# Designs tried in a protein design chat: VHH binders against f4i9g2. Part 37

Target 1, 368 residues: f4i9g2
Amino acid sequence: RSEKSEERRFDQKMSAHGAGIKTSSSAVPFASPKSRFLSKQEKFYPRCTPRLTGPQSRDTPPKRDTGIANEKDWGIDLLNENVNEAGTNEDGSSWFRESGHDLGDNGYRCRWSRMGGRSHDGSSEWTETWWEKSDWTGYKELGVEKSGKNSEGDSWWETWQEVLHQDEWSNLARIERSAQKQAKSGTENAGWYEKWWEKYDAKGWTEKGAHKYGRLNEQSWWEKWGEHYDGRGSVLKWTDKWAETELGTKWGDKWEEKFFSGIGSRQGETWHVSPNSDRWSRTWGEEHFGNGKVHKYGKSTTGESWDIVVDEETYYEAEPHYGWADVVGDSTQLLSIQPRERPPGVYPNLEFGPSPPPEPDLPPDQPQ
Key: E = the ipSAE of ESMFold2; O = the ipSAE of OpenDDE; V2 = 0.75 times the mean of E and O plus 0.25 times the DockQ between their complexes.

## First folded at step 19 (VHH; framework vhh_3k1k_2)

Design v6 (at its last look DockQ between E and O 0.05; V2 from the best seeds 0.00; counts 0 for: pae O 10.1 > 2, grease 24.6 > 24.2, SAP .698 > .668, placed apart)
Fold by ESMFold2, look of step 19:
Structure v6 (fold): chain B 368 residues (1-368), chain A 124 residues (1-124)
Amino acid sequence: as target 1 above (368 residues)
Amino acid sequence: QVQLVESGGALVQPGGSLRLSCAASGFTFSSYAMRWYRQAPGKEREWVAAISSSGGSTSYKDSVKGRFTISRDDARNTVYLQMNSLKPEDTAVYYCAAPYRPWGYDRPSYFDYWGQGTQVTVSS
């Protein structure tokens, strides 16, 4: 007698005791290949240097999966005066440092600093730029851009921004962070790209997410996820991760949850596709009724299925752990950016902005 | 302008052999995996074989494994399909395909570039 019991179904063994951790039952690990692209463990260089020395060399790529930083982690320190300096370090490498400001329409001001370096033999180089922007609408921006290459042929590019603005219809204050990071190996068919964002408004709206891509030789992978809190108790979270080989094998795992006031659902899928398009799939779901009952269900293309109601308390994160009060407290430099002085007696009689590109004189199509 | 041009299709007796060629242009051939498909009259197009961008990995539909061999020549921008022990059910138009996937693409989408096809007919 070796008949399988329904009590051995995966979803019963996955009943969690109150933890705030995702309880998806995919059980299929998502393989990310290892690569020698991983950098040596390097010390991070501070931005601030003594006046009589140049900036430290930056010749290694950024690390992936480090999240989005706050302004304190960057240590942005823009100079109050214009600077144009250059020199040579003891190891023969060269460096430069410069700063300035740009002015534009509607009170636009960008204060910036740029620095860079090049190895003695020219095989490595790097550039970093920092800025503060503001205009008369109350817009403020703090930002960083870094890029470089090294003697092994690796190249990288990274940006980060933090923005304060008012929503154009509600005038509600918003703080938004975004980052893009990428690196490519000079010795392998390998590299990665990440885009991160976090958005907050003064009434508790919060949106966070990431889009990631990577490749190591013949395998590529993607990861996308998002979290959304409307500030009134509604929560949406989701992930979508997949990988493929050049020969056509693909596999992935995705899930989502939606909740409001103890009522909602979770659902997900784990799947695999062979090069000839044969698809295996296993789906699951939970429906939470807000009355101590949870409907759990699932099925697979190989015939597995379950459909049961259990007694279970509903748990989910109804509020973000990091919200508006936290981001305001962590954005002091952004909030302290001084706008450009408005000229005396000039009122906003004319609206100035960047001119859009003119439309062609001879349109290719004739929309009515 | 991406182009894939198949050649080498012919009429052959059962048990015979053919070598198909697919000349590629308009993209960096050595960076892409290549695939062969076939379509018999009135049937869906089906995958036959694939080769990785490096040439180090191959895969085959079960019904052709051991009889067909895919290979590539990056210097000539050409992928080949050596077809041995041909059977009447191998009769089809054979297509070469290259999947398109740019670096840094943040959506899970791609499409194959297709050739015009070359006819293989196996009959006595």
Scores: ipSAE 0.175, ipTM 0.674, lowest interface PAE 5.5, mean pLDDT 77
Fold by OpenDDE, look of step 19:
Structure v6 (fold): chain B 368 residues (1-368), chain A 124 residues (1-124)
Amino acid sequence: as target 1 above (368 residues)
Amino acid sequence: QVQLVESGGALVQPGGSLRLSCAASGFTFSSYAMRWYRQAPGKEREWVAAISSSGGSTSYKDSVKGRFTISRDDARNTVYLQMNSLKPEDTAVYYCAAPYRPWGYDRPSYFDYWGQGTQVTVSS
């Protein structure tokens, strides 16, 4: 149905009127501001002698599963002067701060700062050490070590290192990061350990990994993982995790992924062992042919099995999310380390350290 | 030392029946699930059947369901595989498997102890 149109027009014009409101100029006299020369009482800001506020105590263990922090996050602050100071705070706590320089052969220099504190009752203690190292070979290092004990009896140790060096084999610059963390409970049979590492080179080679262990009474868990990028498109990733419960149940999960140019494989295993030693496992695999087809297969100890080819696009990360450019960008302090001046005619002794023992030959593929 | 000894393999005609036995020693047999595997010539070893430690649960490969029966006698430390309505496709070396216990605090391995196997041949 239809309905209608309506137009309405409304016009209206209204007019111009000009009213001429008048100019009155009243010259308000500029009263000459009497320049009260307020004598700048030099507020002798008492140079608050920076109350050598002792370093703030850290009485908490590191957090788990935090990976490797950036140098910026650590806030590495090395003292420029040799300091040896100690004091007692009003609360009875004590602190110390010291710094120094170690010199060695081949232009080796280590600048270090150490600080620590103890509570008034001695129930809590902490120590932090910071260092930078360099030599004439181009080696640079930043490092941190922290340790402590709190009033609850918890103890912890943490170390972080960032290293720039030239790879002996490739002559390529490498940046390596590593961190180790551990903590123990003072009240429970509990503790954990984490080891993290990252290795980068300018060609895009990247290695990342972690080992983690934890224990809580009768419970324990392990986690290992690694990532390898060759810088040419080859990728290897793997994980291996297992745990044991208080009841004696054990379980684990592992997988591996290998890819190059869209072709690759994935494989994994999940397993379970009951307290009575009843075992279950599932194994699975994927073969990616690079043509949009994937062969998927698997089996379990309970009779599950599959073997199929499916149309599926292959997805994998050919490059690390965090690579050489990123680590260089985040390593500004490391890179800024200045080595000692090398005397004219003095060349660094490149003592090629003993070649790392050849990686144990993967057991030869037993001939099929 | 863990030992598994399979027996009962033979040449049988299609539709025939066999009973395989696996005698176990060197571990607490009653505490472990037992499994049968088979390997045909040129093929990978494949899972056939499993029985829980208690004997209360059994599982079978789909191709053998209704034909094969796994059982255990804890007093004799023996696991059995009753095979009925045998087919040529069942021709294989049959293996008994027991769980491998690694010593120490190491990660539990899903490695199994295996016997030498027993040959089952189904042929007209």
Scores: ipSAE 0.006, ipTM 0.225, lowest interface PAE 10.1, mean pLDDT 79
ESMFold2 (binder alone), look of step 19: mean pLDDT 82; pTM 0.834

## First folded at step 20 (VHH; framework vhh_3k1k_2)

Design w1 (at its last look DockQ between E and O 0.22; V2 from the best seeds 0.00; counts 0 for: pae O 16.8 > 2, unsure alone 64.8 < 65, placed apart)
Fold by OpenDDE, look of step 20:
Structure w1 (fold): chain B 368 residues (1-368), chain A 124 residues (1-124)
Amino acid sequence: as target 1 above (368 residues)
Amino acid sequence: QVQLVESGGALVQPGGSLRLSCAASGFTFSSYAMRWYRQAPGKEREWVAAISSSGGSTVYEDSVKGRFTISRDDARNTVYLQMNSLKPEDTAVYYCAAPHRPWGYDRTTYFDYWGQGTQVTVSS
């Protein structure tokens, strides 16, 4: 059934008139005396008193397993002026400081600062380089390179980069962070190398990973891991870790997990190889059905086997703990880099240039 | 160039003893573990013993445990294999191996340098 209608219009006009009192009061403009105190603010350019003491550097290798630091942690401070300075400290140590500004084609700009020092006896040395890069396309980069040697014979090298990419077509922004660190002992047959990377986009896609290598006397180890988030709830995580002795013993553990919307799988292997090539391994898997049930199965070379369904709650992280919002928040300096103006006649390359092949993991150049 | 030269192989009677030597050159000997292998006629090369770079650790194949002793002299760049209570089944060409694993390479990418081997024959 049917009904009804109604309209109501209500108009009301109210007019109120209130009165125009003109009061004219001719307040005489007291001619405030133009105190011409042109105080020549002598811009006391604080004469950067040449800090007689050269920049202090790290005298020890970086720590292992520290991941990728934030830009704030680096304290990147680029000089605005071209500087070329060197000096000798009271203790006989020497230092240098230099900065530059490079301009290139396509609106390319690079500001850099380099500093370093050497002990009096030459037993210790260090170098630090900082840079910021940009072009007209929206590309921005911050970077750091540090190296050193101490009196104990330890040597190290580390680099850090933070890069903003903007896709010209989709305007999708990406931030990539990477760090490489290596150190070698002067006293032991020991060294390590770490490569870290993080990639984020504004859609929530996230990739994280690390490759680690190390040696300590008779033992060597490798660690690789990766995390992938597609921004839609799919997650992939994997690890591969193994170690070896000089005697030929090897052992390792690897696993992979894939999840989406509470459903997923996990699988892994633990293995051991003796110097005589005898291999032991245990493989296992889990199937998560999203209903609180998990199928667990596995076997070993020693005759162990299992195949069971258990009631177990599935735990997985659909989103990274540190994602796009976080990296943006921690990349304020990167984002503050000012690009040069687009050069006349330069047009965006329509061709998605092939992503430069991932630079082959060049083994760290053995210092010649 | 890395060179490994095995010596000391001989014909011995069962129950006899023999000492093998491997002289190494062309690399920092003290920085690497050394291994002994053997290859019997018609068989694959098999691992026999290993000694760590420091000399502090030794490992043996089960068949030679208690009979063989691996040792090293870093001052002479030499690894030794003392073989006691020799058996006919110990008859083989014995090889010295020095592992070279480049820094940063995966577990599958280590190289071994090998000597020419020395013949050990255990026969009545």
Scores: ipSAE 0.000, ipTM 0.192, lowest interface PAE 16.8, mean pLDDT 79
Fold by ESMFold2, look of step 20:
Structure w1 (fold): chain B 368 residues (1-368), chain A 124 residues (1-124)
Amino acid sequence: as target 1 above (368 residues)
Amino acid sequence: QVQLVESGGALVQPGGSLRLSCAASGFTFSSYAMRWYRQAPGKEREWVAAISSSGGSTVYEDSVKGRFTISRDDARNTVYLQMNSLKPEDTAVYYCAAPHRPWGYDRTTYFDYWGQGTQVTVSS
């Protein structure tokens, strides 16, 4: 019989279906190292040109594993007036620009700009929309949505946004960034989708994560990961990655870690399922006692096991490398959004009641 | 509108051969992997073989490896199971299936299309 070699993460080796066949590794559609600062690898997009000349073409798809761009990377430049214009470039391609603003309740204001183009034969096209939003609760939002297709039939879609929210009662500021990216091939059964998020508050609470999906012909893969810092020394990180083939082979790897003050744990599982649903797995764990001793243990369905205590210093990243001060410094355009002025004599609704701040969530502690 | 129709099941003697066919309609056949399953009386349905959408990869259950061959003819929208050296243990209703795997992160829309089955009986 003929089985395909399957490849997993670089430091893992798993067999394909069957007791006697040899495969050296699993196929892993991607094996990115985890990093808090993945967002600054994408290409810089062209800025829009002056009026009476069409906007710069933006007909290139997004790239995988590039995280969330900073606002400067987009070149957002909203028009000050309502426009609705169109034209034709020298090469026969067409373009348009639109802009406007919307008003709503509680001081809501959205300024927006939309632009796009098409090739002369219509085989490629692109659109991009920018916006700024605000209201009287202190909410501000800066955002982008783009999409396009090229002459090879590839298509893509991407969103990006930054959001400022201020807790009305405590005046605690929060900044949240997110991106969604998608690209699909026109010639292969191939494509990918990513959702990224980052959340920060003024007291050091930080949450980051991603959900990813992809397909390359007969293989599909999923990745999820998250990082959480409570701003008081608690850290939780986790990853869950898995893949499958259209023939029914599935495999994956997951782990998590939780730490506070040098005490915590790590644990994980690597697994493989054959087309007939037979499952192999290997689990592992580490318990860090905060005293220079680490309990390491694990087992597998094929009988491997270990259970030892070693002398090892505990190391983990206790603080995010990119935090509140950094995101504030990189969010100047978001923060500069001017809310609508309140009309004279308008007063906020008042709430009278004792409400102490809620206690922050604490990580699970591990005993010595 | 999706249909999978198996045919070719029969009574055969041990050591004999059969070729099963599964005719597909209502979807783009060349975009789907195809699978054969079987279910003997009183047993759970079990996987037998699978073939990739391109036809370039095949995989078999251990008990049929070397005796059964899965193949496909995309021009006829048909998947086949050539069964050689048949044993009484191969007696079952044989089903073809097409895994439906829509694009997207969320797998709640995954399911398989199934045929109605064809009876294979191996006895003297």
Scores: ipSAE 0.537, ipTM 0.843, lowest interface PAE 2.0, mean pLDDT 81
ESMFold2 (binder alone), look of step 20: mean pLDDT 80; pTM 0.804

Design w2 (at its last look DockQ between E and O 0.01; V2 from the best seeds 0.00; counts 0 for: pae O 10.6 > 2, placed apart)
Fold by ESMFold2, look of step 20:
Structure w2 (fold): chain B 368 residues (1-368), chain A 124 residues (1-124)
Amino acid sequence: as target 1 above (368 residues)
Amino acid sequence: QVQLVESGGALVQPGGSLRLSCAASGFTFSSYAMRWYRQAPGKEREWVAAISSSGGSTYYEDSVKGRFTISRDDARNTVYLQMNSLKPEDTAVYYCAAPHRPWGYDRTTYFDYWGQGTQVTVSS
């Protein structure tokens, strides 16, 4: 079983040219069909609209992402005054636009804007809400929530959030992003859901992941993956994807890798289950010793097996390609949120001693 | 309240035909795939055939391909199994099932609804 020399040479050549690629790919590639949602041209909505003109209607579900959005992709632009407007468009649809702010303990402030519209018969509607939050601990947050439905019966919901917080004890800043999107077709049992998160700290700790789900053409699919970097050279990455049909066929593939200082492992499985429960699977593994030798092993239910040692250079990403410096550079609006000014107060005026300095952790107010 | 009720099981001579029915209620039938299983005495329950929610896709266990046909009538909320060229090894209790697959990422709430079964006996 261990005497499969041809596999050793083939694997070594492929590994040398496939940096960052798993050496054992799924025998039945996982493929998720696209949702049956009709592709409609999305309209650009200005951040600020004229006060005498209502917001434009939005009747198209969101598209699936290839990654979590940053704040620039959203174009958040909150009103600096309270607004409460409503009206009716030429086509009979209604709209509203409102804004405000909420105050709370410890300097908490949430500035928000909300707008929406509804067709004259109520068959379509949409709502968008945007906000900025801050408090005196240095916490800052940007957020978006959008939802709607159209006359075809499609419905959707999106949230996105970006947060800055600081650990007072360690003085370590963290930026975290999260997003959820969902769209469902009204005419068929079809739709998709995605959840994303990314977390970063100033020492290089990074955690990312996604959970995805969809249903279309009598198939459902799931995807989850994660990446973890401790900021000191330790990395863990993994994926788990699977699908099933209504008829009972199921298939999937998963893998993981874990590395530190050129030493680590990779392992995975691809599998298929027929409706009658007959199962095929192929497992594989690699152990990397950091000395140019790699132990590769695996087996399948069809009798394939190998257990060999090959000469192969070890490659893996020890650091995230998108990390703290990148997220800070892409989070300028978050970082520029002005916290609520500390309340002005009357301090006792002592004739002979200096007064305590005011507690100014807010920038000067800016007019307009 | 979900109910699946099979009918049509009988004693039949080899080479004969039977048509099994499974009447469904308590869910939107057109949104569910339907399956037939069978269990012979002393054996594990085994999958026989499946039909998609639209009726556009079917799948059969190898030993029944070409002899059995699964179909559905959404107007009557009924799935059928037409069984032709019956053999003694087809003797079993036949069950219909409806896979319950709620919308969402979380699969921990997946399960199947089952009928009570109907006996098919193929003997001289």
Scores: ipSAE 0.479, ipTM 0.815, lowest interface PAE 2.0, mean pLDDT 79
Fold by OpenDDE, look of step 20:
Structure w2 (fold): chain B 368 residues (1-368), chain A 124 residues (1-124)
Amino acid sequence: as target 1 above (368 residues)
Amino acid sequence: QVQLVESGGALVQPGGSLRLSCAASGFTFSSYAMRWYRQAPGKEREWVAAISSSGGSTYYEDSVKGRFTISRDDARNTVYLQMNSLKPEDTAVYYCAAPHRPWGYDRTTYFDYWGQGTQVTVSS
């Protein structure tokens, strides 16, 4: 049955009466918002800088990811005379400066300077120590230690060392640099730690690395990397980075690279773990054949995979970008250290071995 | 959207031959190497063959060398797998794979898109 649903035509003609309401747009003068330039009162943290000749203080933690500075950047200027000075500034802050010269056995010499200051209320403090060490064997060392606390409750510690070793037998010179930095927030559950090291010898052997840890409230992260050059064209590089939340989420990325004479391999993994322990992972590899061909392969836990050979130029650094010549050039102060003469009857140690690798860094203690 | 459609799978006797096809769409086919994979029941998916983007280079897993031939027709956006001298061990679902996009770490790598696969059964 055909039900004819009807067309109702509703015509309504509503008449467009054009009433010309002359709305007199009284131009309310847009009161120019007085940009309250809140002059951020740069809280002039009274720099506990005593008199024109007083030690300069740092009022903030060191920056992250700055690596190892050169000796020239530290501006190590040891006092030539033994001093023991202290004073109080007009603002009530205090400062001290001291220096010494220690002599030890085996031609050991240590020159050091120490300085520091404290605000009038004790809310801010800083200390800085510089040293120069040497002995008759050719050992030379420059070092810096800095620490501080500011009025915001932030605290930090930093150390830097540059050491020259000379093998008594081979006369092979080695320069080692290291730096450690850490800072803690006074206001947040936050802190970080970095350890850096560099080792160079005159044959082109080079080792570099860093361990980094950090926490910001509910998140923690780790970063490790290393580079190794054997001086003969063999190269090893690697990274391992990961983060974790308090809820149990984890994620990370790591890779390794090995090359020698244009041939090498790269491998890596990206991974994620959910709070329920579900794991996602993607692994990949590259084989470089030295002939312009690269085999690329990989897979993931979600079913992704690849396996291809491509025409690709292999790029790697057979030598470190910053090597022996560079570090020597940047270690003029270190090299200028004058050793004492060998004491009579003192002979080189027969058990001269390579410097032990840096100890594995323990994560910084969680701020209590 | 990337699409891969495998075809040509069948039941064949040992020693028989089969030609698989994979029609590709949704990407610049000629710019990418193509691959065949297979997955036997209860086993992991394994790589079988690959052909370079130019078609100038072909690669095979050891078990299929001399028996299988991978080829491509860029005008038809199709990759082929000619399978000769088939063995019962070749029984699997065969998948076409297309590297679609590289992703970066410190280095670039390719991930693959997959078709639905085509069943190859070699049985007496």
Scores: ipSAE 0.008, ipTM 0.225, lowest interface PAE 10.6, mean pLDDT 79
ESMFold2 (binder alone), look of step 20: mean pLDDT 81; pTM 0.823

